# VHH binders against Tryptophan synthase alpha chain (trpA), part 21

Target 1, 293 residues: Tryptophan synthase alpha chain (trpA), of Haloarcula marismortui (q5v140)
Amino acid sequence: MGLERAFADEPAFVPYLAAGDPNYEASLEYVEALARGGADVIELGLPFSEPIAEGKTIQNAIVRSLEAGMTPDRFFQFVEDLDVDVPLVCMTYYNLIYQYGEGDSESRSDSENASGETASQGPRPFVEKAAAVGIEGLVVPDLPGEEAGPLRTACDEFDLDLVFIVAPTTKGDRLERMLEQVSGYVYVQARLGVTGAREDVDDATEDSLARLSDWDVPKAVGFGIKTGAHAERIVSAGADGIIVGSALVDIVAEGHENGDSTDAVADRLEAKARELKEGALRGAAERPQPERT
Below, E stands for the ipSAE of ESMFold2; O stands for the ipSAE of OpenDDE; V2 stands for 0.75 times the mean of E and O plus 0.25 times the DockQ between their complexes.

## First folded at step 7 (VHH; framework vhh_7b2m_4)

Design u03 (from r03 with A33H S50T; at its last look DockQ between E and O 0.69; V2 from the best seeds 0.00; counts 0 for: pae O 2.7 > 2, unsure alone 63.7 < 65, SAP .679 > .668)
Fold by ESMFold2, look of step 7:
Structure u03 (fold): chain B 293 residues (1-293), chain A 120 residues (1-120)
Amino acid sequence: as target 1 above (293 residues)
Amino acid sequence: EVQLVESGGGLVQAGGSLRLSCAASGSTFSDNHVGWYRQAPGKQRVVVATITSGGSTKYSNSVKGRFTISRDNAKNTVYLQMNSLKPEDTAVYYCARTYYGDYFPLFDHWGQGTQVTVSS
C-alpha cells in the first residue's frame, strides 16, 4: 500500500527540504524536527548541479547544499542516517536519475557504444539504490507522462511510488495519461499566480479537486501554504493533504543567514510543522462526514 | 489549447551561430517563465537557459557567454541566440512554459523540439 497509507486516517502533512541545506549534519536535525512536528511523509530534494529554473528561495537552498558537499552518494547516505519513522520521497530531475551509475569502469568497458560513451542504463540503477536506502517514492517534475514508462517500470520492480504534479493547465489526455501512471499521491497545484491566504484560494482548490474526483489516488495540495490557517482552508476545501516547501526552506535560510544554532532552527521547524499539521486537522474536522454504509 | 513551436534549428559548422524561436499559440508568454532545454543523443533533457516573466535571465555553465535568451511579448515569442557553437551543443532543443511551484518549476507545456547539429 505504499505512500497512500500516510493519507488513510487523517489529512497528511508533507513537508519538503533540500537535503543537506545548509550542511549535512544540520539538515539531518531539521528533517527529524519536521517528523517530530507531525510530518506524515517527507519529501527530500536531491540537489542537482545547475538550479537555474527554480525560484530564488529554492535555488539558494540547492546552492547551499551543493557548496556543503552534497552529491547523489551523500544523499543516499543522508537517507540512511535519518532517524525518522515516516515515509521518505526523493524529488529530483530525470536526467540525474537516468544517468546514475554511468561512471562504473567495469560496466563502461562492457557497455560502451560506438561513440565511446557507456550505453544508457536507464533509470533502474537509481531506483534500485533509492529503494535499498529506504526511499518509498519519487517526484520528477520535468518528466512528461508520455516519457515515464521506463521510470514507472523500474519503480514497479522496486516498489516505489511515482508522484505526479497536476496544475490548472493539466487537462484532457495529458491529465488522463499522468493519472494512469501516478501512484502514492498526486501533487495538486490548484492555482497559478499570486499566493496568499484568501477565500478565492478555497474555490480554486475545490475546482481542482472536483476535476480529479474520479481517481482514487490521494490529493495533496501545495501552493503558497505558509500557516495553519492556510492548511485549514485547503483541507476544508477537500484536500487529502498539504505539501509545504518554501515556507520551511525560508526558516532554514533565515537561520543560516543569522548564524542561529542548529537547535534553534530545528525548534522553529518543529513548531511550524506542528502549526501546519494542526491546521490540516482542523480543516478535516470542518468537512461533512461521508455517508455511512 | 496551448501549443509551443520551436524553429530555427539546422546543421551548422563549429564556431557558427543559430537563432532558435519558440512561438506560442492559444496563449501568451507575458505572464510565464520560459526555459530552453536540450536533449543530446543518449541523454535526457537538461536546462540551457531561462527567462522570467519580468525578463531576468539565467544560463547553464556550458552555454554562459555564448547563448542569449530573450523574449518579445508583442510577437509572443522567445528566442535563443546561439553563438560560438560546439559539437557538444548538438541536441534537440525544447522550449517549456513554466511557473514557479512551491519548491520546483511547474512545467505546464513543452514544445515538440527542433534539431541542432553542430559539425566539427
Scores: ipSAE 0.583, ipTM 0.819, lowest interface PAE 2.0, mean pLDDT 85
Fold by OpenDDE, look of step 7:
Structure u03 (fold): chain B 293 residues (1-293), chain A 120 residues (1-120)
Amino acid sequence: as target 1 above (293 residues)
Amino acid sequence: EVQLVESGGGLVQAGGSLRLSCAASGSTFSDNHVGWYRQAPGKQRVVVATITSGGSTKYSNSVKGRFTISRDNAKNTVYLQMNSLKPEDTAVYYCARTYYGDYFPLFDHWGQGTQVTVSS
């Protein structure tokens, strides 16, 4: 069961939401709305207690999620409670993954191996639980490829994909290390600083994709996509899929701030998802068909 | 090739101060976020502080009020002022450059780290 299947027939739409934002029940509805809207893979953010690296939009979402009581265990329950037929990917930080198994060790008193070092079980307990609840992949933004060995091993054991993020500045050995570890798809980020001009976006996308031409995984591009038109351009440029986060998280945030009903926000999310997916599909239709020689 | 070099680590007594520096070569920090991480013996690397390209700062709870992250774009350097150091702050400290994508940063470069040891 590989996430690659989501990219096989048409460009994939990969939305991101923070799980449990602004609360557990609403967040379930929002994720399901994205699925209804045409999501092919859904990235769920598992909030870390100290979201100090994320952008403002995502930070606020994480804070809301945490305030609403999201925890790793609740996240796994959240995944189980979702009514979607779309592959789910967990996005979180490595320290949370690594520490997940350490909390349960208080109850297993008996194997006092003599040296008091609670042998950190590593990422395996988290990956096992993730697999058990139906998660099919992980995105760990702070995990270098060169350090991904233990996580990759755990993912292989439980048939999870390990999605990597490639920045425009990622080069050389680091790319090679990621290539060795990546499965499912690769998240290709573009430089935001380029003038929102169509030509610039297209060129940046092409360049980014060209760098990864030897990668035997689908390339999903995230460039701050907000509209179907943006999606169309990115896919037309050769992307196998689109990743969208901020535009969707902003819908949730706005709804929360305005006190909108869960249903109203869900409807907006579904509509946006449809727009984005349709854009992606239009982009695919614009691709020059390889001349059948 | 982008290189990050940490400096300023050392041995300090509890309550003391250190100032770490992260100097970038081969590229500028001006358009990147930068984070300081630390890894204590037998523990995982954790984020300590971040500064955005715009100068916005964030801190882990454990260092709030004690540490200050700053940047000098002219020197292509990011700093971590560490005050009121505690033994628990003992770790190898790493700086990382981030690329800001759509909604989350990607740490694309790491330094070699600098050892900070705080004695009781």
Scores: ipSAE 0.196, ipTM 0.611, lowest interface PAE 2.7, mean pLDDT 86
ESMFold2 (binder alone), look of step 7: mean pLDDT 79; pTM 0.817

Design u04 (from r03 with F107Y; at its last look DockQ between E and O 0.64; V2 from the best seeds 0.00; counts 0 for: pae O 2.9 > 2, SAP .734 > .668)
Fold by OpenDDE, look of step 7:
Structure u04 (fold): chain B 293 residues (1-293), chain A 120 residues (1-120)
Amino acid sequence: as target 1 above (293 residues)
Amino acid sequence: EVQLVESGGGLVQAGGSLRLSCAASGSTFSDNAVGWYRQAPGKQRVVVASITSGGSTKYSNSVKGRFTISRDNAKNTVYLQMNSLKPEDTAVYYCARTYYGDYFPLYDHWGQGTQVTVSS
C-alpha cells in the first residue's frame, strides 16, 4: 500500500530527522521515539557529503551524521535496524541515488560488454535496495519533475512513491511535470508570512493548497512548524498533513550540545511528536464539515 | 516567469580562470539560495557551490579553494569565479535557485547552462 494510506483517516504527522545524527545508535532511538509519539510517515535524511542546504540546523545535523560515519550502505542498515511500524521515506540528493550503483560495478569484472561505456545503471540500484530494506518512498529535493523519469520508472518497478516538494514559487510547466511524476504525497512548502501572524499562515496555507487542488495526492504542509498550535492552524486550513523538520532536529542538536542522554532526548522527541500530532488532530476537527447537500 | 541565464563559459587552458554569471529575471535572488551545478558528459549533474540568501557559501570538495561563489543582489546575479581550472572541470554549468522551507532546499528554477571546457 502506498504512502497515501497514512493520510486516509486523519491528518498525517510527517517528521524529518537526519539518519545517524548525532550517531547511529542514538538516531535509531530518536526515530523510534517519533514513531511512538504518533508519526504517520517518517522522513529520513540520507546525508550527502556536499549538502547545499541553506538551513544551518539541517546542515549541522548532516555534518554530524557524516562525521559519525553515515553512508548509503549504513543508511540501509539503519533502516533495517529500526523497530517501527511507520512508513519510511528516504530524503536525499539525486546524485547520491544515481551514483549508488556505480560502486558495485567494480566487483562485476566479467561482463565485458564491448562498448567501454560503463552504462550508468541509473537510479535503479538505489531504489531496489531502498525497497528491499523497507523504504516506501523517496524525496529528492534537487530533482526536477522534468528529469524524474528514470527515478519514477525505478520507483514504479519496486513500488516506491516519489514525493515531490512544491515551493510557493513553483509554477506553470514545472508543476505540471511534478504532477505527472508524484505519488504518495506532496510536500507543500509555504512561505511563512513576514509577520508569522496566524492570518498570514492561514492565507499562505490556503493559497498553497489551492494551487494544488487538482492534485490527487495528499498535501502535507511544511512551514517551520514548531508547536501543536501551529500544526492545528495548518491542518484547519485544509492540509492533509504536516511536515516537521527543524523543530525536531533542533531537539537532537540541543541534546548533543548539552551532552544529554539518548533517553532524555528521545523523550523530548516523543513528547514533541505527540504535541504536533495532537495539534494536527485538533485542526482536523475544526474543518468545516462539507455541508451534506 | 522567473528565468535564470548562465553566461561566462568558454574554452580555457588548464590553470586558467573563468567567471560564470547567473542572472535572474522576473524575480530576485535576494531571498533565495543559489547553487551552481555542473554536468560532465555521461555523468550526473552535481553541485559545485552554493550561496544562501544570507551569503553563506559551500563548496564541493573538488572545487574547494579554487572556486568562489558570490552574489550581487543589486544586479540580481550570482557569480562563480573559477580559478586553477582543470580538465576535469569540463562540464555544462547550471545555476539553480532554491527555496528554503523547513529543512531541505527545493530547487525551483534552472538555467540553460553554460559550457566550460578546460583543455590540457
Scores: ipSAE 0.136, ipTM 0.560, lowest interface PAE 2.9, mean pLDDT 86
Fold by ESMFold2, look of step 7:
Structure u04 (fold): chain B 293 residues (1-293), chain A 120 residues (1-120)
Amino acid sequence: as target 1 above (293 residues)
Amino acid sequence: EVQLVESGGGLVQAGGSLRLSCAASGSTFSDNAVGWYRQAPGKQRVVVASITSGGSTKYSNSVKGRFTISRDNAKNTVYLQMNSLKPEDTAVYYCARTYYGDYFPLYDHWGQGTQVTVSS
């Protein structure tokens, strides 16, 4: 059974951190702190050095991790070194996945003789390794659904979920093609408006949840979730889980900039995780009880 | 409905130049980051340059010093000036619009691509 199990019976809290930020050893403790705080799935960013236009918070986290020596092989070791019981999901970019298998060019490859095709240039070697170390799913933000077939095939072979991202503008045939290939959960991009004394789920987020209501894949909502109150409102509006990234990455960044100890940063991450999970649980208590037979 | 349209591709001699354009309709680029990607025959699509909403630029090592990404928000257009072209630059070039997202860029729209062919 896949990542759907993390959404069974209660809303899931899905934190993200860039793996290896600010360094390998501290990052292990930070991920483990999120698990202690109530994470149901943890998304680990595998840093990617290509010229992608990222926001400042995430860009700085990626740079810190890369400068501390993170590579795909060290990432897989990092996953093996983690002491957590919750499912792990890798977030990275498709070219990194695709190129991982191209390290087999030392001599004439005997694997082509057995299979008859160029397996070392596809996503299969990455997916095989990810499965071997215990990764249960992938998030690949720059992979259009129309081009996801090879990755979907590899994920199916090794029993990994492939999570897709739905934006407010994802509609029609594009949405349908994504849903044909999604598994585990769907990442729903949320945007929270700030209108004075309170905040509410905006119409674009509600529209995205409504468009997905006929599919029973879990809907995990992310973007701008910083507090338990945000989590509560998102889940109350119908989300099956919450995804939180920059709020947690900011805690790591601020601790690093201030020279705080690893234990102090880990404690803050655990406390924030607890706040977010508790908020999601409150939001679920506000929903009408689903009818069951 | 948002559409991205690439233009400016074609056949050029090695050492030559092209300028690609990416024009948006149905919305504006002014709040978005934009990336130029390319897909060479038999290869996977890769990013070659990006520009943030604030105008910061990044380039892959293979094009740094030869390519320049720029934006003109009044025309709702992003450009890729490609100089000193090499046969290895032969590819279909795509533009992509992104939101910054919470912890990743969200690629919500891609263009249809424009072919660039560089001959010796």
Scores: ipSAE 0.429, ipTM 0.742, lowest interface PAE 2.8, mean pLDDT 83
ESMFold2 (binder alone), look of step 7: mean pLDDT 80; pTM 0.806

Design u05 (from r03 with S56R; at its last look DockQ between E and O 0.63; V2 from the best seeds 0.00; counts 0 for: pae O 3.5 > 2, SAP .698 > .668)
Fold by OpenDDE, look of step 7:
Structure u05 (fold): chain B 293 residues (1-293), chain A 120 residues (1-120)
Amino acid sequence: as target 1 above (293 residues)
Amino acid sequence: EVQLVESGGGLVQAGGSLRLSCAASGSTFSDNAVGWYRQAPGKQRVVVASITSGGRTKYSNSVKGRFTISRDNAKNTVYLQMNSLKPEDTAVYYCARTYYGDYFPLFDHWGQGTQVTVSS
């Protein structure tokens, strides 16, 4: 069953955490706390050490995760160790996906196929492993739609969704190419207007959603959502779900900095998740019910 | 409409240097991170270097110590200084601009690329 099921009955809450932040054991508890709090899909960041620029909040989380020893193999183990009934999505960069299959080739010494080009198996080995451990979708922010063919093929083979992120500036042919490859849901990014005014947020959300009106996938909106009230506004504007990262990662970061117990941080995450989910639900209730003709 | 234009590519001998430029039009780089990517024939596009809006840089292991990414906000341009070039650096080089949404940077714009060829 595809990730679309998470959006079928009510607006979906989609939290993000970096896997293994600040350590493996605590991170397990934090992800599970989000599930208890009402997450419908959980995005797990697989940290990557390569030169990708990320926001400060996420960067710090990734650094902590890496310092704690997170690797692709540990990430897959992490997913297996999770006790959640919520669909999991891996968020990582294409280089990591593509390179995952190259590392295993050192152990298969024997088949000297003559042409020294270790035929990069492409993204398939990663996708196969992801599927095997229970991941249901991928988010690859640096993969253009026009280059997503090999990954899409692998995802189809193992029944994973390929979630795309659409920026406000994404237009024209690029959108069309994403549409051809997307499954599960689409991440709609919007800038919270500098004014933070409710009207600005509503308009921006509506405009962003209008651009994707022909897309036959759920639209999950991420706008730096921090509160239930904000979630309510976004969903009332027509979003099928909300994506929240920084607000949750900040809770983890603050707890780590303060030396708070894992339980205390988990409780805060659960409470925040509840707040956000409840906000989303309130937003849905405010939508004009289509007149049942 | 935001456009990215790469320039500065060409043919160079092993051990030589090139400086690539990525110029943005229609918008500014000032609030965006920018990454350089390269794609060799028959291979996937891979990240080479990135620079945040604040000037923090990262490099792939293959280019560390040889390549330098920098930015000039006044010129709305990002550069890749490539020194000690090797034949394995031969590729089409692309720049990508990030859009900062809520928490995750999206590379939403790509240039047409510039060819770099390093001869042995």
Scores: ipSAE 0.034, ipTM 0.526, lowest interface PAE 3.5, mean pLDDT 86
Fold by ESMFold2, look of step 7:
Structure u05 (fold): chain B 293 residues (1-293), chain A 120 residues (1-120)
Amino acid sequence: as target 1 above (293 residues)
Amino acid sequence: EVQLVESGGGLVQAGGSLRLSCAASGSTFSDNAVGWYRQAPGKQRVVVASITSGGRTKYSNSVKGRFTISRDNAKNTVYLQMNSLKPEDTAVYYCARTYYGDYFPLFDHWGQGTQVTVSS
């Protein structure tokens, strides 16, 4: 049982940070602080410089990490350097995954199509490397379900979970196709809106979870979760876990802008992680049984 | 339901120009970022340009200076003006509507694509 194990006995807390933000050594300590605070899975963003429109908080975190020298090779070393006992998930965009394989294919020259020409290995080299360093799953936000087959195949080969994102507008055959390919957990973004950290969570979370209730994959809810009270409400409404990104990335950003010590920022991350995990636990205790899975 | 419809593709000679349009029905773009992606047969989709809800633009290095993304919220349409086209620009072009998610964009709709073919 891959990443589903993190959701098996209690609600999971799944924090995100951009790897290498604001620099390599501080980022290691920040990720380790989230683990100490109660993370059950940690999502690590592999920075990507392509022109994808993204929110200011995540864009600034990606820029800080890239300017501090993060690369795919350093990301894989970063994962090896981490001293944590929780599953790690890589979040990045499909072109970076694919380009890693194109470069690797060109340097190896060891595959050909039936006509004798060298063929791209696609996402396989990235997935192989990710597995080798201990990554257990991938989140690829810009990968439409109809294009996911090659990545799904590579993930199956190397035993990585592939986590998909479900929005309120993800319906019908598209939703079913995504859920047939997902493993580990699904990221549920229960409302639509402009990008950015927010403290309030839309009551539409219950409606989104009800739509997915026929599917047995764990449902981790994200977007705008900042407090233990938020986590409590989301899990009480039926979520199997919570995903928290911008609230934690903001702590890193504020510490960097203010010149705070690495230890001070790590302590704030650990405390926030504990608050969020404890909130999720309270929410689970409020659920009607046995609807909980 | 929300649908995105790309138009304006076709066959064009190298050095020529095309203007792609992405029109939404059933919803508006005013709160969304929009990206133009392209995909050659058998290859992955890659982003070439994006525009935020506030009008800020980004471009890949391969198209910077040649392509211009713009939006007209009153017409619920996003455009990609493509100048100085090269054979390497040959692809199916897709528009994607996104919301800025908590720590990544949420790609909630893709168009069905419009073919651009650039001959030598």
Scores: ipSAE 0.490, ipTM 0.782, lowest interface PAE 2.6, mean pLDDT 84
ESMFold2 (binder alone), look of step 7: mean pLDDT 79; pTM 0.807

Design u06 (from r03 with T98H; at its last look DockQ between E and O 0.45; V2 from the best seeds 0.00; counts 0 for: pae O 3.3 > 2, unsure alone 62.0 < 65)
Fold by ESMFold2, look of step 7:
Structure u06 (fold): chain B 293 residues (1-293), chain A 120 residues (1-120)
Amino acid sequence: as target 1 above (293 residues)
Amino acid sequence: EVQLVESGGGLVQAGGSLRLSCAASGSTFSDNAVGWYRQAPGKQRVVVASITSGGSTKYSNSVKGRFTISRDNAKNTVYLQMNSLKPEDTAVYYCARHYYGDYFPLFDHWGQGTQVTVSS
């Protein structure tokens, strides 16, 4: 059934962490803490060294993970080492996916990575490996919907969902093309701007969800969610779930900077996850219930 | 209606220079990060340079020291100055703008691309 099942009976809480931040062993415990706290799907960032501009929080998390030795092969091992029973989604950029099948080290020069063979360098080898280790979906922010065909084909072959991101600027024919290819859920970013918590997020969420009301795919809303009260307002406004990233990555970063024990940071992550999930549940309770008979 | 238009491509001899421009209409670049990408024949599109809204720049190893990305927010334009061009730089060059998402960039527009051909 795929990732849609996580949204079936109650609002989903979908946390994100960069895999391997601040190191391999601590990161395993942090992801497991999010599951204990009530995660319904966990998005794992596969660190990426190419020169894409990121916000500071995420940029620093990626650097910590890469400096601790994370690679695509280590990421797949990381997924196998996780002890969680919730679906896992990999978030990364398309060129990393595309190059995985050439069999060359990530440290090679770009000219060594530029193979012309579609069968050896296309997305299929990455998707096959991701499925083999238990990844159930992919998020690829830099892949336009009109160019997603090869990845969609590979995901269909191996039963992975391909999650798309919708913003206020995603409109008209482009939105329709994207939604015809989406599976699992849609990441809705209702506002454009700098990351951070805002009290007016529920109005923008309602407007964005109204625009998507003709499509019957779960809508998970993200951007700047930090508290159970934020989660409550987002779900009350109509979201099928919430996606939270930087608030959790900040907990990891602060713990690392302060020299806190892994157990202490994991406890804070579990508590924050519980706060967020409980907020989402309260938001759902504020919506009209379907009439039973 | 937002559109991104690349210009400045063409045929150039190895060792030469080109300056690409990416101009936006219908909105401003001032709050956006912008990247230049390229797609060589038979290859996947890859990023070669990016610039944040605050002006910080990053470059791929293959172009570092030869290419310079810059922005002029008053003209709503981002540039890629390409020096010491090599045949390996032959590609269609695209600009893309994005906002900072919570934990990923949110790409909202891509340009149509401009061809750069570098002959030996």
Scores: ipSAE 0.542, ipTM 0.798, lowest interface PAE 2.1, mean pLDDT 84
Fold by OpenDDE, look of step 7:
Formats: structure tokens, sequence, C-alpha cells
Structure u06 (fold): chain B 293 residues (1-293), chain A 120 residues (1-120)
């Protein structure tokens, strides 16, 4: 069963961490702590050498991960070393996915296929390895739906989901193309209303979800959720799940900056995860039960 | 409908300079980060530079010290000043508007691109 199973019974909590932040061993503990805290799907960031993420928090996490020596190969090892029963999703850039297979071609000297074009193996080698280590889905933020064909094909071959991110401004043909390629769940980004007021969040969430009403995949909403109360609001508005990144990455960052023990940071992550999950559950309870006609 | 239009590309000799422009219509860049990307023949599109709504800039290692991204909100335009151009900079250059979610940028619009060719 694909990632959709994580959304079947109750709203899903989907945390994000950068893999290997601030180091390999601590990061393992942190991911496991999130699982213990009630994560239903965990998104693991595979850092790329040139992160263009605007969020300083995530950028810093990526930098720390890279400085600690995270690579695609170490990432896959990281996934294998995790002791979690929660589905894992890899979040990374398409160029990293596409280039992963090119490094192994130096050792296979022998197949002189005549035309010197090192046929870039495409995304398939990465997807194959991801599947082999137990990853169940990919999020590739910089991959347009219209260009997702090769990756979708590889994902289908190895039974991975391809999660798409939909921005509030995503409309028209682009949205349709994403719909054609998406599986598992969709990441719905909502603009935090300028006021951060509850009403604004609710309206934004409803509007965003309404746009995707015809989508058959679960809708997980990310709006800079920091608290259980936020989670509750989002789920009450109709979200099938919540995605949380910055609030959790900040806990890691703060712990690192303060020199806190891995255990202390893990405990904080677990507690935050519980808070967020419980918020989501409260939100679900507030949903008007469809009138049994 | 938001449209991004890249301009300023062309043929230049190694060591030369170009200034690319990305003009938005139908919406403003004022509240969004914008990135410049390039795609060389047979290669994947990669980020070159980005600028946040607040003016913070980032560069790929390959262009650091040579390229400068800037924005003019009044003109609803983002620029890429490219100095000390190299043959390896040859590509189609694209601009994209970024939306910041909780942790990952979303690219919602791409222009048609502008060709930059650097001759040795």
Amino acid sequence: as target 1 above (293 residues)
Amino acid sequence: EVQLVESGGGLVQAGGSLRLSCAASGSTFSDNAVGWYRQAPGKQRVVVASITSGGSTKYSNSVKGRFTISRDNAKNTVYLQMNSLKPEDTAVYYCARHYYGDYFPLFDHWGQGTQVTVSS
C-alpha cells in the first residue's frame, strides 16, 4: 500500500528533517523521536550542495548536514540505519536524483556503445536505490509536472509515490500536469494570511483545498505550523494531514547552538511531535460529520 | 496570468559580461523570492542565483563572485549581472518565482528562457 495508507484512518502528521543534521548519529535519534512522537510519514531532506531554499532555518540545516558529510550514499545508509516503522519520503532536488547514476558509470568500462554520449541513466538509478533502502516516496520541489515523466516512470517501476507540492498560485495547465503525475499525497502550501489570524488561516486552507477537490490523493497542508493549535485549525478546515518542517528544524538548530545533548533534543522533538499530532486529531474531531443522507 | 519574460541573452566572448532581466507581468515580485536557473544542452536545469523578497542573495559555487542577482520592485524586474563569463556558462537561462512554504521553495512560474552563449 502506498503512502495513502498513512492518511486512511486519521489525519496524518508529516514532519520534515534534514538528514544528517547536525550529524549522522544525532539525526538518526531525531528522526526516531519524531516517529515515537506520532509521525505518520517522515520527510527526509537529502541536502544538495547548493540549496536555494529561502528559509534560513532550512538552509542552515542543509549546510550543517553537508558539513557533517551527508551525501546521497550516506543518505541511503542513513535510511537503512533508521529504526522506524513509519513510511519515509525523500525530499531532494531533481539534479541530484538525475546525477546519481552518473557516478557509477566510471567503473563499467566495458560497454563501448559507439556514440560517446554517456547516456545519462536518468532518475532510475536513484529511485531504484531509494526503493531498495525502503523509501516509499519522493518530493522533488523543483521538478515541474510537465517534466516529471521520467521520474514518474521510475517511481512506478519501483512502486514509489511521487508527492507534489502545490502552491497557492499554481493554476491551470501546471496544476493539471501535477494531477496526472501525483501519487501518495499532495503537499498543499497555503499562504499564511498576513495577519496570522485564525480566520485567515481557515479561509486560506479551505480555498487551497477547494482547488484540489477533484484530486483523489490525500491533501497534506503546510503553513508554517508550529503548535498543536495550528494543526487543529488546519485539519478542522478539511486537511487530510499536516506537514511541519521549520518548527522541528528549529528545535534541532537550537539544540545544536546550545550544545544540548542528543537525548535532550530528541525529547523535545518527540514532545513537539506529540503536540502536533494531538492537535491534528482534535481538528479531525471538530469536522462536521457528513450528514448521513 | 503571471508571465515571466527573460531577456538580455546573447553571444559573448569569454571574459565578457551580460545582464539578464526577468520581468514579471500580471503579478509582482515584491513578495516573492526569485531565482535564476540555467540549462545547458543535455544537462538538467540548475539554480544559479536566488534573491529573497527581503533582498538576501544566494549563488551557486560555479558563479559565485562572478554573477550578481538583484531586483527592482518598482520595475517588477529581477536582474542577473554576469561577469567574467566562461564557455561553461553557455545555457538557456530561466527565471522562476519562488514561494516559500514551511521549508521548501515552490517554483510556480518559469519564463521561456534566454540563450546565453559564451565563445572561447
Scores: ipSAE 0.056, ipTM 0.536, lowest interface PAE 3.3, mean pLDDT 86
ESMFold2 (binder alone), look of step 7: mean pLDDT 78; pTM 0.790

